# Ledger of designs, part 7: VH-VL binders against Exosome complex component rrp40 (rrp40)

Target 1, 240 residues: Exosome complex component rrp40 (rrp40), of Schizosaccharomyces pombe (o13903)
Amino acid sequence: MAEVEEKGLLSYYFPGERIPDSIISQDGSIRLGPGLVFQKKDREEEIVVSKAGRLHQTGKNAMLIDSRTKRYIPATNDQVIGQIISRFAEGYRVDIGSAHIAQLNALAFENVTRKSRPNLNVGSLVYARVSLADRDMEPELECFDATTGKAAGYGELKNGYMITGLSLSHCRKLILPKNTLLQTLGSYIPFEIAVGMNGRVWVNSENLSTTVLICTAIRNCEFMSDEEQIKYCKDLIKKL

## First folded at step 23 (VH-VL)

Design z3 (from y5 with light chain Y52N)
Fold by ESMFold2, last read:
Structure z3 (fold): chain C 240 residues (1-240), chain A 120 residues (1-120), chain B 106 residues (1-106)
Amino acid sequence: as target 1 above (240 residues)
Amino acid sequence: DVQLVQSGAEVKKPGASVKVSCKASGYTFTSYYMHWVRQAPGQGLEWIGYINPSGGYTDYADSVKGRFTITTDKSTSTAYMELSSLRSEDTATYYCARKYRGEGQYFDYWGQGTTVTVSS
Amino acid sequence: DIVLTQSPATLSLSPGERATLSCRASQSVSYMNWYQQKPGKAPKRWIYDASNRATGVPARFSGSGSGTDYSLTINSLEAEDAATYYCQQYSSSPLTFGGGTKVEIK
């Protein structure tokens, strides 16, 4: 019968489907990640899905299809990166890649009052901690440290770029305070990073091209030795 | 089986306080938000506020003037609502209601209600 | 605050008739629920997220609507359906309820 609604962000897409113009940013050039391609139709370019999965916004003008084969299994106290799906009275529904959509209370931030509550939009990224994990119900998230109540880097992740599909072991290495790759890159390039145990990593730096370079380095370094990581970083910096 | 059993009816004088209990059973108490709603005789429903038992967050309707305090006791799986400085207009039936934890946003179970009568 | 206006205030109908209850929101909402309340009893879940029947709710009840306009329909009214029905929005704090529609069986 007739099509009455467009699919949006975080909807499941199949190969061949077109991405609606309503979710495409108009603030500049668009960067396509895995699972999306430009395709000509009647002398027009359109964005078409090339792999089955859910559509994610990874940055202001960037998106990809998340085709991960395994769902994230929430564990209490995991750090995760989530994407806001919708609002409701207590806060937000958040995709973290688990079987159930997570919930984030609007009061679950450092020093919030009614006037200082976050106002997160659909598609925004958040860095949060899993406060409740149960296989049969929606996980709960908090954007503060459980013991101190401080934000501790949790909260909305503005700008930047997100990559997905990293292994848990890789993510555990990345959160170490003396991680060789991040220390080496950081000595040359100022950047912010958030590492989620749900296989998601967010990076922000001075511009998108530098940010993507850092994300590429993170993806490629998993099995490198410390010496190999240092050399790789130096070679990448030359390309900046 | 989920049950919310509230404390018995109360008759109070103006200026007193009342503390209503809501004992939960049949589920993991700390996994679900608890809300409070009141209904004056012959009138509709008024939302009071809620608590997250695991994190201790509370939020309240502005219209209830900050006289309400919602707390929990995790060891007994009991939520409490305390109302101070009672007035005659606080005469109502007070309900606890559990927020569904899933794809819907609604109250899935309600307590039987506690009638609070404030008379001089 | 989102104000919910229910109409009519009272609906008196004979068994077998179709009843339609209206709930209008002052702003667009994403989550609208209905609760049934009989005299002297607590409200009980009835329709959630506009159109889903809670467990045990007879198929003669249906919910519809989006945005600001919502309806609850009882296809063939039965004596046990006599109650007050409240709509409730769950989109914004504070949570608010409509004033109720009292359904009476003649």
Scores: ipSAE 0.646, ipTM 0.843, lowest interface PAE 1.4, mean pLDDT 88
Fold by ESMFold2, look of step 23:
Formats: structure tokens, sequence, C-alpha cells
Structure z3 (fold): chain C 240 residues (1-240), chain A 120 residues (1-120), chain B 106 residues (1-106)
């Protein structure tokens, strides 16, 4: 199963999610602004999100949810990375970061039979195409190319690491055939990548440490020039 | 207002085929899965298949697989079931049922039922 | 296939009594529903996701349970509650129903 980057400051949260202890200051009392509440779980207090939005720290011991940031709006034929949240009779409910949870039919894969149907676990990542975008209804996903019916890289993303919250403009640059960062990194390190138009990027390489470094490079290079990206990659490789 | 209206009762001989319609109204037909459930006289409910009208995905219970086909006509918002090579044990009331689309996994609306009787 | 076993097969009770209907699954289930069916009529949505009453279901009905053990309770039975109640799992294909519990008013 692929690992997912732990959410931090400025990450997008949905109601019910827990705020990781790693971003909570332990000096003094913590003050919660709009969108956050204390909740007891197993005799311990935890901070839980009550409104959708991005987490902001407003002082040493103060945090709130900024609900002005937008979520992914599905568009037909977008490639997306989703996370399986539950299984039901016809298939899977998949989180893609949109207002509605998406549906993925268990038959929406290349060469599926009753005995060869996918058995995706809760928490698994999937690379899929939006087959139906409905403003007021749950979107639908398919894990095959619409024209050929072939998997074409869609399906379960095994192992690797996913980062989230990338801008659409950043993701558009990453899918360019001759992306400078990815070409430069690829000349030193073999890796696999999947880019979702929902601001999610998955990377897999020979080990998790290297994979996380590649993901960090991807996130950090959004506003760099080609020359800056090449230098950054060479500096990163020297530390390897 | 959501309604599912099915075609009328059928009497058939063994080996024949039957086609039952389920006309939907009051909602966007292609946005919802449609299921078929049957009930033999005096017996419980048996799921027999579904269709996703938008993607055309179908699946069928083993008890009717190979003899059962679900289709749709999007222009009339109508789902159809066809059962071939009828046997006496296929005698039942056949219901169409719409799957709720949202938080929850259940049938929210049912047709009135179509009785199919298979006898010599 | 997930087998659902309902008990009892029949409940005969007087108005005002509490009725408890049980449904046991052969495997753990994430989505358990209940439907009410009166003679000659289609089943009707009743309880979904174990405990949520469908629109129009009287407050005297409640559902509970998790995993493999589920129940439907009618707090104070009324004559109109005479019907057969089916549990149904939506967790895996094929979808399956329990054998039903027939509630009768005596």
Amino acid sequence: as target 1 above (240 residues)
Amino acid sequence: DVQLVQSGAEVKKPGASVKVSCKASGYTFTSYYMHWVRQAPGQGLEWIGYINPSGGYTDYADSVKGRFTITTDKSTSTAYMELSSLRSEDTATYYCARKYRGEGQYFDYWGQGTTVTVSS
Amino acid sequence: DIVLTQSPATLSLSPGERATLSCRASQSVSYMNWYQQKPGKAPKRWIYDASNRATGVPARFSGSGSGTDYSLTINSLEAEDAATYYCQQYSSSPLTFGGGTKVEIK
C-alpha cells in the first residue's frame, strides 16, 4: 500500500479529520479558532476539524481553519489520484478532494472478470480518469483509457508516496513531456510518477527515503526557472 | 417526484422469454444505478442484477447469469430486464429499485412490481 | 456470499408491546439496511446504515448494531406496523437479504 504524506500547516482538511500532534506546540495552552474543536478519544484530548478548509497558525499557540480556499472541481477526462475510503457492493467510494466522494465501479478496469475483480483496500491509492462530472452528484471514475479500453497506467498505485495540495498550474507543468525537473531527476534516479489534476502527485522509487526526497523536490520547485531546477537537482543528488 | 412504473403482469410457458420495463420519472435517469430484485410467491427477496445507465456496467446473480439481461433506453428513462429460457422456479414478482446516490448504500425507491408466472 | 439470518421468523404481539427483530450476518458488514413490506406491495425503505430512519418512518422505529449483529426495534407496536421486515447488506456483491421477520398484530 502506498504511503500518504502527513498533513501539516496549510494542508486542506475536511470535517472529522484529526490535527497531527507534530504541528501542535506543546508550550502552554492552545487556542482554537473557527473550524477546530477539542474532542475526547480514548481518554485523550485531540483537535478535530469542524469546517472544511486549510489549517493556519495565527499565533504561537493559536490555529484556525481558513475556509476560503477551493477544493478540486471534477472535470470529465481529468486524471486524478484517489484514495479508497470504503467498499460496497458495486465498487468503491473514492476520495479525490472534491465536494462529493467519487464512485469507482468494480468493473471499471481492463479485463475484469468476476474472479479477477480488483480487491482494493481502504486507504489504497488509485490512478483514475473522471468519466462523469456532475456538479450536484457524486462523480464517476474509470481505470482505463476511454478510447482503447487499456489500463494505460490507471489502477492501483502500489507502494510509493503521495503528496497533496499542489496547484493546478504546477500539475500542468509536471505533465509536460519534457519537464525539466523530472527529466533531470530521472537521469540520476529511476522512479515512477503519476500526476493528478486534483493536486496530487504519487512517486515510487527503490526506497521510501529517495521517494520522499523526489516528492519534496517536486513541491519545492514550483516557481523555479529551468536553470534553478537543474542546480537544485544536482545539489539534492550530492546529498544522496 | 420520483416514480418507477413497471409494465403489467406476464404469463409464460417454460422455455419462453419475458421482458419487463421500468419507466423512471422525477430525476436524472443516468445518474442512478438501477437494480432488479425478485420475490417468489410466499418467499423472501432475491437480488438478481443491476445496471449503471451512464457507464453501461451490469452484473447478475449466479442464479440467473447467462439468461438475464438488463438494458436501458436513456431517451425514455426506462430500464428493461429480459429473462430467457424461463423455468417454473422463475415464477416471481420482479421489482426495479433505484440505488440511492450519496451518503448511504440502499434502495430508496421501488417499482410496484411485475408478476411473472411460468407454467405449462 | 454473506448470509443474513433473521430471527424470529414471526412475531405475534399486541398493540403497545415492544418488538425486537434480529439480523445476524455470516461476515462483518459495513452497510446494513431494513425494508418494510406489506402484502401485495413493494418493499419500502425503512432503516439505512444500521440506524438511520428513512423519510416518513415513525420515531417508534429504531435500528442498531454493527459488525455481524443488527436489530430493529419497534418501541410501542401499532396496528399499521404489521408487515414483513427484511434486513439487507450492501457491503459486497451479491447483495443479499435476510429471510424476513413477519410482525403480526394479535
Scores: ipSAE 0.548, ipTM 0.796, lowest interface PAE 2.0, mean pLDDT 87
Fold by OpenDDE, last read:
Structure z3 (fold): chain C 240 residues (1-240), chain A 120 residues (1-120), chain B 106 residues (1-106)
Amino acid sequence: as target 1 above (240 residues)
Amino acid sequence: DVQLVQSGAEVKKPGASVKVSCKASGYTFTSYYMHWVRQAPGQGLEWIGYINPSGGYTDYADSVKGRFTITTDKSTSTAYMELSSLRSEDTATYYCARKYRGEGQYFDYWGQGTTVTVSS
Amino acid sequence: DIVLTQSPATLSLSPGERATLSCRASQSVSYMNWYQQKPGKAPKRWIYDASNRATGVPARFSGSGSGTDYSLTINSLEAEDAATYYCQQYSSSPLTFGGGTKVEIK
């Protein structure tokens, strides 16, 4: 198993990651800001990241996750990654990082009937296409290709990790057929990826550690040259 | 103020078709689900179908599936339900009902109802 | 399909008495609503999401419940409360209503 280097201050964290004890002051009470929560696991309290971002220390015993995400403005035919926030008879309310909550009808899947509708849970991730974007309406999503009517990768994203807060420009680069970073990573490690135009990327691989490493690479390589990206990836692989 | 105004009563023979309308006003028509509920004389309420805000998706109760069709006209903010292959058991008052948009899941406004009588 | 069973079918009480209407679901539901309907009129939203009174609903009305068991209570009945009350689940398709409880005031 690849040893993941311990993250510190100013490192990028994903939801669910634990803040290392080495960063947490053991003297006195700690004040948790946005993006951090106390979690009890096996009778021990730990600080867990609830929102993706960079860890900042704002005081002697104060920390927060800085998640500077620009709000996504839905556009028709954009592929997006959404999170189910509620279930109801007709379908789902989906957070896609826009000002408005999107709607996903339960029938907006390939060859779906009432009896065969997907059962998505609150918190589930979906890869979907924006079928309707209007200022006067909640965005509507569909989980199939508009042309073929096939799933074409749209649907529930099981397992893996979701990166949030990526720049839209970075996402646009990631979806290009010839992406140096993804090609380089893929040459060493098999993984699945879904890229949303809403600044979100989903990754799944053989194990959690590898997935996190890939996600970290995606986050860190946004402003790197192709050569730098390749070098970065090679260095990461050595840690596996 | 939100208003749902339905078309008038209809009397039809078995096998005939009828189209009921529900004109909406006082809100953005294309932002809400519209449902239809019927009530046979002296009976309870029965959900029969819905149309989503964009009009792209509909669903129906098994009792009316294949016979009833729900549509919308955005230009007139009107929802329609066409009842085809009418049966005596389709005799009922039909209501359009707007679904609340928010965290709650319920019908917040109802039309006044349209009585459809199917008799030989 | 989720079946909602309301009891009693009819409730005849005097003004000032307490009325308790029951709605039992065949399976657990997340969204339960109550509608009031008077003869010859369309249903009106009354209680939404189990325990919230709709706008204009008197304080004497309350809703409670979770999972499969829900109830609507009228603390002190008034003549104007005579109506049929329907529970409705919004958790799964098809949407379903209870058979209704008719409240009559003696």
Scores: ipSAE 0.868, ipTM 0.940, lowest interface PAE 0.6, mean pLDDT 93
Fold by OpenDDE, fold request of step 24:
Formats: structure tokens, C-alpha cells, sequence
Structure z3 (fold): chain C 240 residues (1-240), chain A 120 residues (1-120), chain B 106 residues (1-106)
């Protein structure tokens, strides 16, 4: 699972506003996440806000607007949870909760050949990375880390339960290295988790009851303080 | 207007190599899969292989695996197929075909074909 | 590999007659296409996803089928319909074509 360091900026932006050059990293190519678009004005390219929200920097060369929306717009290198909706010769069509259905090549897995390609079924869940995002085209997915080429948790998600409809901001918080909620839950119940930037979270634990409990906690703790989260989890575990 | 223009006819001896090109225009080259299909004289169509838009993924028919290589040059919007270790059975017209990008799964545009003749 | 068997191999009919071309798959497929090819020319997309006519394809052409059995029908043949028609499955790798049906107009 890819760890993202999110640096929150205090600046709130409205659609149509330009991101100042001073905020934009000059070290390499900039990756625009949700709420940001490239716009050409007077032959100069500028970054413009498309959705109201707070500006966040995710990595050295990545930015997004946090609008606390549940609508997912694909962005390159986002980890997402998708559901296979169809299978064809080259791979799969995958629902990732965006306007367009994504494509996943059957060879887009670690050390895979045609003969060893994963066989995913319609309805299967997959943890994948967005390798290509275009507004006018179907997003492309890969099931390996872009840097290492390793699976790194990407691939088919078997068993477990998928939570849908989470805010994108909540998901972004869940993937942080230090997450109070997940740490607290983990101290009581061993579990596996995949967090998608598309508002989906997959959880698997020893049994259905514990899985449901964890999912419930994830859904309910979005707006709680760390202290409240801890207390809530403790109380919830007592009911188990 | 989408166009796929292929290189000219080739005559080679068994064991030789040849590289066929397919120049694409009228669309974003790096956004579509490119496939190759061949047709022996008087015969039907046979799928040969494909390359994905980024050029990172290829797959081949068993009949040509290990001998044929599909590549792309993004700068020239051209797809290539290298045919090595040619056999008489490789005598055919070779077509490049663009795969439609969308819900449907089909070839929407074809090149005019390149005839490769393998003879002693 | 999925084998597609087309029948008949050759179909000779008069203008105005109805033509039915069959394509049978060795296993169930989800995506079946038809291509028209005239002598000395590249194939052209004709029917896609079993029953959809490509742009420019006359209404007299229709496709149907599911699972393993597919057909292309030409209602009231015209001289220009003389060609070889190939079915193609796109459900599984490797992609495969049928042997083709040659339609001749008397």
C-alpha cells in the first residue's frame, strides 16, 4: 500500500482561481490531482482550481484540492479499489466510481506473462494504481508499484468487505502512516486494509463480526478527534 | 481523419528478417492499442499480436512468439513489427489495426496491408 | 484457444435474396464482431458486439447471437455486398477469427 504524506495548506480556493507559482514545485513535472486543471492563458500554462476546497500537497510534485466530495476523478498514481465489470482479450473493464470505466491490462501485474496472468471474474475486487488519467478517455490501471515494479499490495482483493461512499478526504487521511483510528483498531483486532483514493476501503479480518465492526468504526469516525476515535473504538470493541 | 499507412511490400529469404511499419495519423497515437493481423494468400485472417498505448505491454500469437516483435515510436506515431527467422509460412499480407477505445471491443481502423513474401 | 467456425464457406445468391451467415464458437464468448473484406482490400468493421452496425453499414445488415452461436444476416442482397465476411471473438486471448464466408452474387 502506497503511503502518502499529505501536507495541508491553509489556503482555500474557489473554482477559477489560479494556484500561485510560488506554491508549485519547480522540481520536475507537477501532477495534478482532483480539483486542479491545466489551463492555457496567453500561451502560458497555469494551474487553475476546478473545485472549491483546500489545497493539499501529496508528495513533492503532486497537488490536489480537497473539496470533501465523494465524486472521484481519476488522477495518475492514485490507488483505487475497483470492481471488474467485464473481461476481454487484453484485460478488464473496471468500475472505479468515476465518470469513465477504467481499463486494466491482464499483463499489468508483477512478473506476469500471458500464461500466468491473473484470472479475475466479473464482480471481483481489485486494488490498483491509476497509470493513466485523461478527462476524455478511460483511465488505465496497473496492479504494481510504479517505482519498484512490485505488487506492493496491488491485485485481487479476496474475501473481506468493501466500504463504499466514503469521502475522498477521509480516505486520504486513512492512508497516512500514523492514523489513530487504524492504529487503535489494530491494537485490538488484526486486520488487512486497502484504502482507495476513490472513496472505497476494503477490510478483511478473522471473522465477519470483526470486519463489520472495523468497517463501522471507519464510517463513523470521519469527523471525530483522535481522542474521540480512541474512546469510540474502545467502546465498540466492548460490544464484541 | 484517422489513417494507418503501412510500408511497402517485402521479399525475403527464409531465415531473414524484415521490419514493417504502420504510420498513424488523425488521432492521439498513444491512446490506443495497435494490433497486427496477417492473411496468407487465399486464406483467412490471423491475429498476430498487440501493443498497448504506452508500449509497455505486448502479446503475441503462439505461431509467431519469439520471432516477431511489436514496437512503437511515439515521436513519429508509428508502430513497427519486426519479423525474424522468417519461414515460408509467414508469407502473408500483414495489417495493422487500431483497437477502439470504449465499451466496444473491436478494430475500428485498418492499414492498407503490407505483403511479405518469403521464398528461396 | 477459442475456435470460430463459420458456415457456409461460400454462399452464392441472387440479388434480393436473404443471406444468413453463421459463426459458432468452441466456447462461450462475450464479444463477437464481423468484418467485411473485399478482394485486395483491408477488412472493414461491419458488425460489432454481435448486433451493432458500424457507421455506413446499410440497414439490410443485421447481427444477432449470444454465447456460442452468432449470425450475420443480409436482408435483400445487393451486388455491392459481394465480399468475404469474418467473425472475430474479442473475449479471450489469443484473438481469433472465423474462416470466413464468401458471399457471391449471381
Amino acid sequence: as target 1 above (240 residues)
Amino acid sequence: DVQLVQSGAEVKKPGASVKVSCKASGYTFTSYYMHWVRQAPGQGLEWIGYINPSGGYTDYADSVKGRFTITTDKSTSTAYMELSSLRSEDTATYYCARKYRGEGQYFDYWGQGTTVTVSS
Amino acid sequence: DIVLTQSPATLSLSPGERATLSCRASQSVSYMNWYQQKPGKAPKRWIYDASNRATGVPARFSGSGSGTDYSLTINSLEAEDAATYYCQQYSSSPLTFGGGTKVEIK
Scores: ipSAE 0.880, ipTM 0.951, lowest interface PAE 0.5, mean pLDDT 93

